# Designs tried in a protein design chat: VHH binders against Spectrin beta chain, non-erythrocytic 5 (SPTBN5). Part 5

Target 1, 109 residues: Spectrin beta chain, non-erythrocytic 5 (SPTBN5), of Homo sapiens (Human) (q9nrc6r3533to3641)
Amino acid sequence: TPTMEGSLEFKQHLLPGGRQPSSSSWDSCRGNLQGSSLSLFLDERMAAEKVASIALLDLTGARCERLRGRHGRKHTFSLRLTSGAEILFAAPSEEQAESWWRALGSTAA
Short names: E, the ipSAE of ESMFold2; O, the ipSAE of OpenDDE; V2, 0.75 times the mean of E and O plus 0.25 times the DockQ between their complexes.

## First folded at step 1 (VHH)

Design s03 (framework vhh_sonelokimab_d1; at its last look DockQ between E and O 0.73; V2 from the best seeds 0.00; counts 0 for: pae E 5.7 > 2)
Fold by OpenDDE, look of step 2:
Structure s03 (fold): chain B 109 residues (1-109), chain A 123 residues (1-123)
Amino acid sequence: as target 1 above (109 residues)
Amino acid sequence: DVQLVESGGGLVQPGGSLRLSCAASGRTFSSYAVGWFRQAPGKEREFIGAISWSGGSTYYAVSEKGRFTISRDNSKNTLYLQMNSLRPEDTAVYYCAAKSGYTFELPTEYDYWGQGTLVTVSS
C-alpha cells in the first residue's frame, strides 16, 4: 500500500458530474496518501494530528495524469475521481510530482 | 464542532437586494467548505451555492447563477450571500452549512448547519 506525504497546491478543475466551477484558484495544502485515500490538510500540524481535513479523496477508480506545466503551475498532475470531479495538483519539484503521480497511480490501479 | 449563525434576513420587495451573513464559531472555519441552502414552506431544502475553504473556488446551482454571489472572510469567520434581483419565489429560510472537504450540492453532505434566517420577498 503506497504512502506519500508532502506539501501540494491544488485546484478544483471539475466538480462532481464533470461540471466546471464558477471560479477556481490554486490553494496550498498538506497531502497525505494512505492506501486508497488522499487527505488534504491546511498544514503539516493539522495533517499530523489528522484533524479538520480540507478534503478526503477516495481514489478507488480514480485516474491520475501528469500535466507537466499546465494551468499556471510547474510540476502538475491531475486526479480524476469516479464522481467526475477533477483536482489539479502542483508539487514543489518535478521529483515530488513524479513521486505523487506514481503513488497515486499505483493506488488507483 | 462549528456553530453557524445566519443573519441579515428580512422583508424585501421584488427586484431588491439582500446580503446574508453567516458567523462561524471557533478557529477552524477556514478548514471547512461552506455553502448556502434554502427551504421554502412545503419544499425540500435546495442548494444555492458554496465556496471552498480558502475562497478560491465557488459553486452555484445553475438556477441561481448570476443573481447570487457567495464569498467568505476567513479572518472574520464569516460567510456571505449577496442576493440581487430578488423574486417572490426566493422567499425561504436560508441556511448556511459547513463541511470538511470539497463542496457538494447535497445537504446530507454537510456536517454543520445554522438555524436559518428568513427572507421574504413580497410587494
Scores: ipSAE 0.243, ipTM 0.642, lowest interface PAE 1.5, mean pLDDT 90
Fold by ESMFold2-Fast, scan of step 1:
Structure s03 (fold): chain B 109 residues (1-109), chain A 123 residues (1-123)
Amino acid sequence: as target 1 above (109 residues)
Amino acid sequence: DVQLVESGGGLVQPGGSLRLSCAASGRTFSSYAVGWFRQAPGKEREFIGAISWSGGSTYYAVSEKGRFTISRDNSKNTLYLQMNSLRPEDTAVYYCAAKSGYTFELPTEYDYWGQGTLVTVSS
């Protein structure tokens, strides 16, 4: 069962059903991966309390891919859900991006 | 849990502008996606658009894109709707609404509602 936690930036690239948002920008969050669920929190405190996530993502059938500088941030990866939603993430380092990609790929399989 | 109160409605001339505010109470406002809806007499409630918890993403109904702008100030627990180039057909009660989660573009998922504020566009 994969687990991982850390600071991320995220951007909503596609909404459920493959719809495009009218605007989208990068925002900070705290990610917490537990098995097939990725929870996003406003900050580290909210993540520690595990009481108020801003998003709960079901990773069953999801696809995670590394992005090599294409979307205006370094150390990026994309997560596409079976709903058609696609979220872009940026990790603080290349090593952390690689770790997230591997952990999310294990869950999505 | 969040409570919402709209304000800023009133009478405005065609071609005019108006800004609506929605004041939220509750410490978790920044965890909610919020949006604007309207309902004209004898019509179904119409989705105008919504903004993510951070303000980083927006979604607008195609018919209102460009005339209406949604913004939020999480430090003031407030949501705004800026309306420009108003037309008589914009006359309606305007509602703000909130939901948890990232799917802010889905109008049927909104759980918390304000009581509404009337906007009348007339000469």
Scores: ipSAE 0.362, ipTM 0.682, lowest interface PAE 2.8, mean pLDDT 84
Fold by ESMFold2, look of step 2:
Structure s03 (fold): chain B 109 residues (1-109), chain A 123 residues (1-123)
Amino acid sequence: as target 1 above (109 residues)
Amino acid sequence: DVQLVESGGGLVQPGGSLRLSCAASGRTFSSYAVGWFRQAPGKEREFIGAISWSGGSTYYAVSEKGRFTISRDNSKNTLYLQMNSLRPEDTAVYYCAAKSGYTFELPTEYDYWGQGTLVTVSS
């Protein structure tokens, strides 16, 4: 019973420990929010087949913020984990970005 | 689920260059992020860098200061480590590793490891 799922693009902005990567670009994924965990899959097929996720993010204590037209994508928000990692997300629309932001904010605390 | 084989190690003079290869076989390699590590005798395994499954993102340890470049060959599931300006301190066994997570730095986060290839830098 996922709380939310859908297509996203993402970019790892900060590594665990708050360190910057050497280079990073946007990748596509299918996001699946269940409980306090956000799973990212390669695409809808991999998500439906329940194969290993490309990322599993614990949202306990995470901080989610809306972004304003930065990093080369529209409809963006950021997710800062307690590990110090920060991931940027872009949704297909402003409405979907808002929905993700609200859903992630309600599970992040 | 995935098998990794490093190659390209050997003896090289200080200041030289060497390219290591990591060939993947088994299940879909394209679902994994892959990275390079090394371990000198008597030291802990240290992270060199990693590249996402798509090749769209790369991460390097700051200590490598641009001497090492990680790339992924789109023609097959092969990962490369280009090492330039080699020094005796680079002598180590070099490993490639694969994981399904997005946390690239931590050795304990990698599920699959190659057997290693020895690089010796000496005059």
Scores: ipSAE 0.109, ipTM 0.466, lowest interface PAE 5.7, mean pLDDT 79
ESMFold2 (binder alone), look of step 2: mean pLDDT 76; pTM 0.784

Design s04 (from s01 with A98T E99D S100L T101S I104F G106A S107G G108E; framework vhh_sonelokimab_d1)
Fold by ESMFold2-Fast, scan of step 1:
Parts: structure tokens; sequence; C-alpha cells
Structure s04 (fold): chain B 109 residues (1-109), chain A 122 residues (1-122)
């Protein structure tokens, strides 16, 4: 069962239905992957306590791909949901980005 | 448990402006993406726009044509909707809602306010 947790930055690239946001910026979060659910929390404390999440993403049918030098951040990957929503993530390192991509790929099928 | 209370609605002439407020009480408002919706009598609920927990990202429906601006003040647990160049077709009950799923779909919002009526007429 895939599990992973870590500090991330995220940016909403596409809204459900493939619509473009009017504006977007990178926000910091703590990601927590449990099976087919990815929860984004304000910080590590909220993630540990499961008190409040910024987002709860259903990964059923989702696609994850690594990105290279296209979005103003290094160590990036994208997550596209079946709703048509697409979220960009930046990890603290290449190794962390690779770990996230591998873990998310395991749940997406 | 978050409660939301909208205010600032009223009667306004076409071309006028209003600023709506949504005051939150209870759990940490600043942890959620929040949005505005409206519903005219006999019509489906329509998404207006949303703002991320930090205020760094905003998302608007194309039909608003840049007339509406969403902002938030997390220190006051308050969400705002600035409405400019109002038209009769903007007449509706306006609702704020929190989005724990970050989907911006009406069915996915968890906590809804009671609404505030905006009437735009001459």
Amino acid sequence: as target 1 above (109 residues)
Amino acid sequence: DVQLVESGGGLVQPGGSLRLSCAASGRTFSSYAVGWFRQAPGKEREFIGAISWSGGSTYYAVSEKGRFTISRDNSKNTLYLQMNSLRPEDTAVYYCATDLSYRFEAGEYDYWGQGTLVTVSS
C-alpha cells in the first residue's frame, strides 16, 4: 500500500473540467499519501494530527509525471485527476520528487 | 465545526458596487480553500470563484468577466467578494462555502453559509 509524507509546494494548473485558473501561485504544504488518497495539510502538525487538510485528492485513475524546467521550480512533478484537474508539485530535492512520482504512480492505475 | 455568516447584500442600482463579507467561526478557517457561489430563484447554484488557504491563488468563473474580486483576511477569519459594475442578472442569493476537496464543485463543498441577498434593479 503506498504511503509517503513530506514537505511540498503546490500550484493548481487546471481546475476540474480542464478550466484555467484566473491566477495561481505556489503554496507550501505537507503532503500525506495513504493508499489512493493524497491529503495536503497546512503544516506538519496538522498532517500528523489529521486536523484539517487544504485538499483531499482522490487518486483513482490519476496520472503522475515528472517535469523538467518548465514551471519556475526545480524537482517538479504533475498530478492529473480524472476530473481534469491538474496540480503541479515541487519537492525539496530530485530524490524526493522521484520518490513521490514512484509512489503516486503505484496508486494511479 | 465551522459556521459561515454572509453579510453585505442589499438593493443596488445597475452599475453599482457591493462588497460582501463571509465571517467564519469555529475551527481554523485559514486551513481551507473558500469560495463564493450564487443562486437566483429557480436556477441552479453557480460558482463565482474561490481563493486558496494562503490567498496566493484565485480561481474565477469566466462569466464574471473580471467584475468580481475575491480576497481573504485569515487574521479575521473573513472572506470578501468585491462586486463591481453590477447588472440585473447578478440578482441572487450569494453563499460562501469551504472546500475541503479543493475541487470547486458545488457538491464537494462541506460547510455552507445561510446566504445574503443581492438585488440589482433600477
Scores: ipSAE 0.012, ipTM 0.318, lowest interface PAE 8.1, mean pLDDT 75

Design s05 (from s01 with E99R S100E T101Y Y102V R103I I104E E105T G106S D110E; framework vhh_sonelokimab_d1)
Fold by ESMFold2-Fast, scan of step 1:
Structure s05 (fold): chain B 109 residues (1-109), chain A 122 residues (1-122)
Amino acid sequence: as target 1 above (109 residues)
Amino acid sequence: DVQLVESGGGLVQPGGSLRLSCAASGRTFSSYAVGWFRQAPGKEREFIGAISWSGGSTYYAVSEKGRFTISRDNSKNTLYLQMNSLRPEDTAVYYCAAREYVIETSSGYEYWGQGTLVTVSS
């Protein structure tokens, strides 16, 4: 059973090792948090079936931060992994962004 | 899982251009991050670049930036590598590869094609 799930937009800011991608834009996904893993899926159907995830993020030692400034999207938060990868997320509402931040903070440590 | 088949390799003169294609079969190609690698005879495999499942994010090896462009068409289950200003040192077998994770692009590739030979010489 997932700890939390929902529709998100995400943008990859840094690749593992702190490298910058050649291009980066906002993409839609379905996030699914279970245990210390965050899985991103193409859509709700794939998330429900838990098949062919876009990404599987190991949250051990990760940092999650609410973002209130200008980021091209509202209701944003960032997730920085121990690998040096950093992903920016946008939730559909402030309440959902807060829920994601709390859930990820409790899991990531 | 996914199967990959490269095509479009051949002989090209220095300064020329070439577009490689990688046709995917199997389920859910649009869920995979895919990339291009090459291997010259007697050398280790070298990462060229990768593109996320949606095409929204790309990453290129520094040496290839500006000359090579990766794109994908999920409706056709096809990945492309556009190569411009080719040099003799670009001679190699070119491979496409797929992985389940979009966040890490240069490693963790599970599915590989058989490769297509590109020879750059006069």
Scores: ipSAE 0.015, ipTM 0.315, lowest interface PAE 6.8, mean pLDDT 78

Design s06 (framework vhh_sonelokimab_d1)
Fold by ESMFold2-Fast, scan of step 1:
Structure s06 (fold): chain B 109 residues (1-109), chain A 124 residues (1-124)
Amino acid sequence: as target 1 above (109 residues)
Amino acid sequence: DVQLVESGGGLVQPGGSLRLSCAASGRTFSSYAVGWFRQAPGKEREFIGAISWSGGSTYYAVSEKGRFTISRDNSKNTLYLQMNSLRPEDTAVYYCAAGTEWKVDYGSSDFDYWGQGTLVTVSS
């Protein structure tokens, strides 16, 4: 059962159905992987006792790909969902991006 | 919890413009993703668009023809909908909604908080 947690930046690249969003930029979050679910949260330090889920992603059938320095960020990877949605992620380091890619690949395939 | 109150609705002529506001009270508004919906008489509620908690990402329904723009001002706890080139078919009650989860396309019941709505009538 894969688990992983850490700071990420994310950007919505494609909406469900493969549509482009009207606008998109990089936002900060904490990623939490539990099995086949990836939750994106605002920084948990926000109001100390308050955690807001930005998104809950079902990783069943998802595809994860390393993008390296593409899309204006270093250490990037993409996650494409069966809905056609695609989310770009940037990790703080190459090693962390590789860890995410491995963890997501073992769950998502 | 968050309470939402829409304002700025009214009667406008075809081709006109209108700006709606949604004032939030209660817990910190900047913690929520927020969006606009509308419902015309006898029709289902229709998603217009949403803006992320930081204002960094904006999403619009495919049926929008570049006429509507969503923005937010977290310092004023306010969400805006700028509507341009209005048509009679834009006549509806307009609602703002807030959720703790990021909404890319409505398709779900996950918006937690809803306003009471503001009526927009587009007629000559």
Scores: ipSAE 0.047, ipTM 0.384, lowest interface PAE 6.5, mean pLDDT 75

Design s07 (framework vhh_sonelokimab_d1)
Fold by ESMFold2-Fast, scan of step 1:
Structure s07 (fold): chain B 109 residues (1-109), chain A 123 residues (1-123)
Amino acid sequence: as target 1 above (109 residues)
Amino acid sequence: DVQLVESGGGLVQPGGSLRLSCAASGRTFSSYAVGWFRQAPGKEREFIGAISWSGGSTYYAVSEKGRFTISRDNSKNTLYLQMNSLRPEDTAVYYCAADTSGYFTNPEYYDYWGQGTLVTVSS
């Protein structure tokens, strides 16, 4: 059963159904992978606005790909959900990005 | 885009049960996480819980765990809320909503809303 935890930055690149968000920016989080569920613990700003501090991603059929390019962060990977949502992540190091990519169990070649 | 219509509200006795339905129109329902919210008279809207696009993950507000169950049938474009052991403080207008962010545990990211259905729990 895959398990992984660590600090990440994330950005929503595509909304469910493959729709473009009206704006997207990088935010800090802590990721916690348990099997097919990825929980993102959001920052204290979310708590102050009385929103849930956890985003829970259903990874059924999800695909994970190393980005290595032009997204404004280093050590990046993408996670595409079967809903059509796509989230970009940046890890603190290349080694951690590689570990996340392997733990998420997919590579979109 | 999704349009949502709630049904199944009404008067129920304390300790009773009630099942609400939310019918979705549009081809995108199966792509969205969907949730239930309620608003009592003169109070802020509160989050009850949500279910992921596939139905494989559910999330409930702490106060509602065990009494309320959320389910969905994507073949019928329908979301359900099963409410058990109802209390007078459960009296509220109940809303279904679709989460367009895909994160579904953050109540502020629900973008499409139904008109609501009234549930009254009273003797």
Scores: ipSAE 0.056, ipTM 0.418, lowest interface PAE 4.7, mean pLDDT 79

Design s08 (from s01 with E99G S100E T101L R103I I104S E105N G106P S107D G108Y Y109S; framework vhh_sonelokimab_d1)
Fold by ESMFold2-Fast, scan of step 1:
Structure s08 (fold): chain B 109 residues (1-109), chain A 122 residues (1-122)
Amino acid sequence: as target 1 above (109 residues)
Amino acid sequence: DVQLVESGGGLVQPGGSLRLSCAASGRTFSSYAVGWFRQAPGKEREFIGAISWSGGSTYYAVSEKGRFTISRDNSKNTLYLQMNSLRPEDTAVYYCAAGELYISNPDYSDYWGQGTLVTVSS
């Protein structure tokens, strides 16, 4: 059962149902992977006066693939959910991006 | 778009239980993460818990863990909150909310219900 935690940037590329969001920007978060669930926590220091935001992503049937500089960030990968949602991630390093890609269930190299 | 309508609130004595329902309309409910929030008079809305679009993942605020259980039935477009061992401090208007990703922060929820009042009093 995969487990992984770390700092990431993320950007919503597609909403559930495959629609484009009306606004989309890179945000900082901490990712926590446990089994088939990925939880995203926003930077709590920036949100100290508010409750931390949580995204709960169900990875059943999801696809993860590595990206190469197509989206204005380095060390990137995408996560596509069965809902049609697609999230782009940027890791702090190439090694961490590869670790996330492997942990999220892709064996392509 | 999703429309949400809460029901099941009412008056209960301390130690009692209630089950709240949130009925959704719109044909995309099963694509959203959904959760419960509450707001006591004069306070900010606070997060209770959330459930992923498939129901495979749940997360609760630490203060509610063990007393409250969230579930959903996508075939009925319905979200539930089972509340046990209720305390006077649980008195609040309870809201259901749906959002793409940021369900635990009220500022990031895309759709809200009108709320249902829960009063816990002897």
Scores: ipSAE 0.091, ipTM 0.446, lowest interface PAE 3.9, mean pLDDT 77

Design s09 (framework vhh_sonelokimab_d1)
Fold by ESMFold2-Fast, scan of step 1:
Structure s09 (fold): chain B 109 residues (1-109), chain A 121 residues (1-121)
Amino acid sequence: as target 1 above (109 residues)
Amino acid sequence: DVQLVESGGGLVQPGGSLRLSCAASGRTFSSYAVGWFRQAPGKEREFIGAISWSGGSTYYAVSEKGRFTISRDNSKNTLYLQMNSLRPEDTAVYYCAARDYVENPLEYDYWGQGTLVTVSS
């Protein structure tokens, strides 16, 4: 089953239902992919803070797309959930962005 | 906006089972990721677990210890916590919370008022 973990930046682009948020900005997180679940942690590595910060994203039917062109970040990809929510991610390198795109693509069916 | 109302709490004997419900009203319930928390008297609030919008993904904290199961029924706008093999140390006020991903996907934006669970003989 797909697994991947690493440091990412993320930005909420669309809310569930495809609505636009009133504002959004890039923030740091640690992503953990296990099967069809992507967990986002703010990462201080303290158990209580880690679980309090978790976001669980259901990847069933999700779409992952590499983003090219000008952005506020390099090495970006987008994840669109069946709810209509869309989150933008930036990886630390091009290689890591490709790895995330491949791993997330294998869970999206 | 969403309003959350917990129910199903009460007095139960050690070893018993209890199912808590969290009824959501207002905006579409299925648009939210939701979770359960508890707070025992004199203790910090503790995360129990969370479930994704579709119900396809769940995450449980170590404090759950395999005895608790979270589920949701989006057709009824309801979140559930099934608690089995209850112990006196499970005595707490149990809270339902929801995330709307408005501005920050990692924050719980909406909280219920809580339902008291007392495990005592």
Scores: ipSAE 0.014, ipTM 0.287, lowest interface PAE 6.3, mean pLDDT 75

Design s10 (framework vhh_sonelokimab_d1)
Fold by ESMFold2-Fast, scan of step 1:
Structure s10 (fold): chain B 109 residues (1-109), chain A 121 residues (1-121)
Amino acid sequence: as target 1 above (109 residues)
Amino acid sequence: DVQLVESGGGLVQPGGSLRLSCAASGRTFSSYAVGWFRQAPGKEREFIGAISWSGGSTYYAVSEKGRFTISRDNSKNTLYLQMNSLRPEDTAVYYCAADYGSEWYDEYDYWGQGTLVTVSS
């Protein structure tokens, strides 16, 4: 079963149902992939404080694509959920972005 | 509400160096990526680069041979642009931006007023 954990930046591009968010910004998080579930946690910004998950994403039927265009960021990929939600991610390195893409692609089929 | 204030611009001779600073007030930097842009007279605004919230990743739209370096100090809520080996074509108003979106300057929510860099003589 696929597993992966690491630091990411993310942006909610589309909400469930394909709706446009009223506002959208990049946020820092830690991603934790376990099987077909991706949990996003607030990254450590308050020293030694425990933080809660900010999202739990069901990856059943999801699509993950590496992004190579004009995005103002390198090392990016997108995740489109069956709900119509789309989230953009930026990884700290090209190798980490590829690792995420491969792991997420393996669970989404 | 957030205010971004650039500083460090001025007149420099070709081959010179400058460090620009961007200070945020009323906002915590550490949750968002921030970036630098420039606009020369009569030209469109150009993306220079961005740095992730932690400083662990940097992204450059302009291919330079190490002439420009972006860094940040989250304890000071400050973003920096180190510019070396300056050329006349680097003359522009330099802007910092926050709440970085997926596509260049069109997606930033907050902009500074800009600081003028003139490379001449």
Scores: ipSAE 0.000, ipTM 0.129, lowest interface PAE 13.3, mean pLDDT 73

Design s11 (framework vhh_sonelokimab_d1)
Fold by ESMFold2-Fast, scan of step 1:
Structure s11 (fold): chain B 109 residues (1-109), chain A 124 residues (1-124)
Amino acid sequence: as target 1 above (109 residues)
Amino acid sequence: DVQLVESGGGLVQPGGSLRLSCAASGRTFSSYAVGWFRQAPGKEREFIGAISWSGGSTYYAVSEKGRFTISRDNSKNTLYLQMNSLRPEDTAVYYCAAEPYLGYSDDWESYDYWGQGTLVTVSS
C-alpha cells in the first residue's frame, strides 16, 4: 500500500460543500499517508504513536494538484476531496512537494 | 475520546450579552476541531461556528452577522461562545461539539462528540 510521511503546513481553503471559511491560517502538522487515507497529526510524536490526529482524509476520488504562484507559502499543492473540501499544503522543499503530489495522485485515482 | 459539558446559559434581556463555556474532559481536546450549534423547539439543529484545533482558523454561519465569537483555551480544555446583541430569536439550547477530522463542517451529523446542551432564553 502507498506510504509517505513528512512535515507539512496546511490551510483549509474550502469546507465540505465548497463553502469558504470565515478566516483561515496556515498550521503545522505531520502528514502520514497510508493507502487511501491521509492522516494529519499535531507533531512528529503524535504521528509516531498514531494518536490524536487533527484530520483523517479519505482520498477516494480526491484530486491533488501542484500549485503555481504564492499562497503565503512555497512548495504548495492542493487536495480536493469528493465532499468539496479543499486543503492547501506546503512542503519543506520542492522535491518533497513533488513526492507528495505523486503519492497522493496515485492513491486518489 | 472527549466529553463535553456546556455552561453559562440562562435568561437574558434583548440586546444583552452572554458567554457560554464548554469544558472538555480527556487528554486530546487540542487535537479536535470544535464548534457551537443551537436548536430551538421544533426546529433543526443550526450551525453557529467552528474553530480549528490551534484557534488560528474560524468558520461562522453567515446568519450570525458577526454577533457571535468562538474562542478556545487548550491549556484549560475549554471552548467559549461570546454572544452579543442577543435577540428573542436566539432563544435555543446551545450545544458544543467536537470533530476529530479536518473539514470543519456546518453539518451537525459530521460531529462525533456532543455536550448535553445549555438553555439560553432571550426574553422580550
Scores: ipSAE 0.081, ipTM 0.461, lowest interface PAE 5.9, mean pLDDT 79

Design s12 (framework vhh_sonelokimab_d1)
Fold by ESMFold2-Fast, scan of step 1:
Structure s12 (fold): chain B 109 residues (1-109), chain A 124 residues (1-124)
Amino acid sequence: as target 1 above (109 residues)
Amino acid sequence: DVQLVESGGGLVQPGGSLRLSCAASGRTFSSYAVGWFRQAPGKEREFIGAISWSGGSTYYAVSEKGRFTISRDNSKNTLYLQMNSLRPEDTAVYYCAADSSPYSLEEWLKYEYWGQGTLVTVSS
């Protein structure tokens, strides 16, 4: 059962149903992965105390890709949910980005 | 639970601007995705746009993109709708609404909490 947590930045790339946001920007969060659920918290205090998350993502059937050589933040990966939502994440380091990618799922073919 | 109260509606001349406010209850406002809707007499409720919990993402209905801007100030528990270049067809009761699933990005367009509305009349 995969587990992982850490500081991330995230950006909503696609809304559920595959719609594009009219604008999107990067925001900070703490990610907490437990099996097939990824919880995003406003800060590390909320994550540590398991208060309320700002997002609870169901990873069943989700696809995760590394975004090597792309524009924007360094150390990035994308997560596409079965709902059609797509979230971009930036980790603090390349090693952490690789760890998240491995824990969250398969590479793009 | 969240309570929402709209204000700022009134009579505006065509071509004018108006800013609506939506005051929300309490500490959880920053955890909600929130949006604006309107309903003209005899018509169905129309979605205007939405903004994520942090203000980092917005989504507007195609017909209103560019004339209307949604913003939020979580420190004041307030949502705003800036309306520019108003037309008579913008006459409606304007509602703010909040997503009841503040912690699920998959459900942030499911609006369960609604204000009572504020009337905007665009007329000479």
Scores: ipSAE 0.090, ipTM 0.462, lowest interface PAE 5.5, mean pLDDT 78

Design s13 (framework vhh_sonelokimab_d1)
Fold by ESMFold2-Fast, scan of step 1:
Structure s13 (fold): chain B 109 residues (1-109), chain A 123 residues (1-123)
Amino acid sequence: as target 1 above (109 residues)
Amino acid sequence: DVQLVESGGGLVQPGGSLRLSCAASGFTFDDYAVGWFRQAPGKEREFIGAISYSGDSTYYAVSEKGRFTISRDNSKNTLYLQMNSLRPEDTAVYYCAAGSDEIRYTPSEYDYWGQGTLVTVSS
């Protein structure tokens, strides 16, 4: 059962059904992966206390892809959910982006 | 001296909207992340949202994401909170806060606070 936790930035690229959001921006979060669920919290304290989450994502059937080129952030990857939603993530380092991609790929697909 | 001055609070009916402003002075506003907190009667001060020094990153308490929007105008040294679809449970004193070049989420991590502006959502 994969587990992973760490600081990320994220941006909602597509809403469920493949719809374009009316606006999107990069937001910081603490990601917490537990099996097939990815929770995004405001910070590590909120993640530990489970007091507030920005999002709870069901990873069943999801796909994770490393991003190359220019996407406004370094060390980026995308997560596409079966709902058609797509979220872009940026990790603090290339090593952490690789770790997230591997962990999400093993649970999401 | 650092000062933060909130304005825009008042009485609004459920479903209504308000825009709060926070005017900053006495520091280089565009070097700091700034945030909004609220305190309802009988409750602790809680995080609502924060915005990075550049405005590129915004963070919201999960219950407020989609109803509240934080923005800033560095040319005016002003922070804003747009509140839509207000509910009676949003009744609170709203505070702006500054203290770091990084986003922070707990009240103890902010050094500078405004006096607060009261928002009352009532029919």
Scores: ipSAE 0.000, ipTM 0.130, lowest interface PAE 14.3, mean pLDDT 77

Design s14 (framework vhh_sonelokimab_d1)
Fold by ESMFold2-Fast, scan of step 1:
Structure s14 (fold): chain B 109 residues (1-109), chain A 124 residues (1-124)
Amino acid sequence: as target 1 above (109 residues)
Amino acid sequence: DVQLVESGGGLVQPGGSLRLSCAASGFTFDDYAVGWFRQAPGKEREFIGAISYSGDSTYYAVSEKGRFTISRDNSKNTLYLQMNSLRPEDTAVYYCAADRGLYWSGTPEEYDYWGQGTLVTVSS
């Protein structure tokens, strides 16, 4: 059962159904992967306390891929949910982006 | 404690405009995504749209044609809904809600805090 935690930036790229949001920008968060659930928290304190998340994503059937180049950030990957929503993530390093991609890919299959 | 208080509702004529405000207290407002819902007489509560904690990202469910605009002022702990070109079918009680979840959530059950609502009546 995969587990992973770390600092990320995220951006909503596509809404459920594959529509584009009316506006979108990169926001900071802390990601926490437990099995097939990815929780996003605003900061490390919230993640440690499990008080609340800014997102709880169901990864069942989701697809994760590494992005080449930049979408305004380095070390990026995308996560597409079965709803058609797509979220872009940026990790602090290339190694961390690869770790997230591998962990998320193993839960989505 | 946690409180969300809507204001700015009232009677407005078709074609008019109205701005609703939602004042937040008792929690760290700029840590939350916040949104607007409405409930028309005899209908289920309907998602209008939401704005991210920073104000940089928005998602609209019922204002795709630009009639409604959501904004926030974190320095004043206040959420706004600008409503233009109002129609009689916009008559509803309007609720603000705060969510630590995704700003594109359209499900009322995922919102943590709710206001009491403010009535908007669009009629001649």
Scores: ipSAE 0.007, ipTM 0.269, lowest interface PAE 8.9, mean pLDDT 78

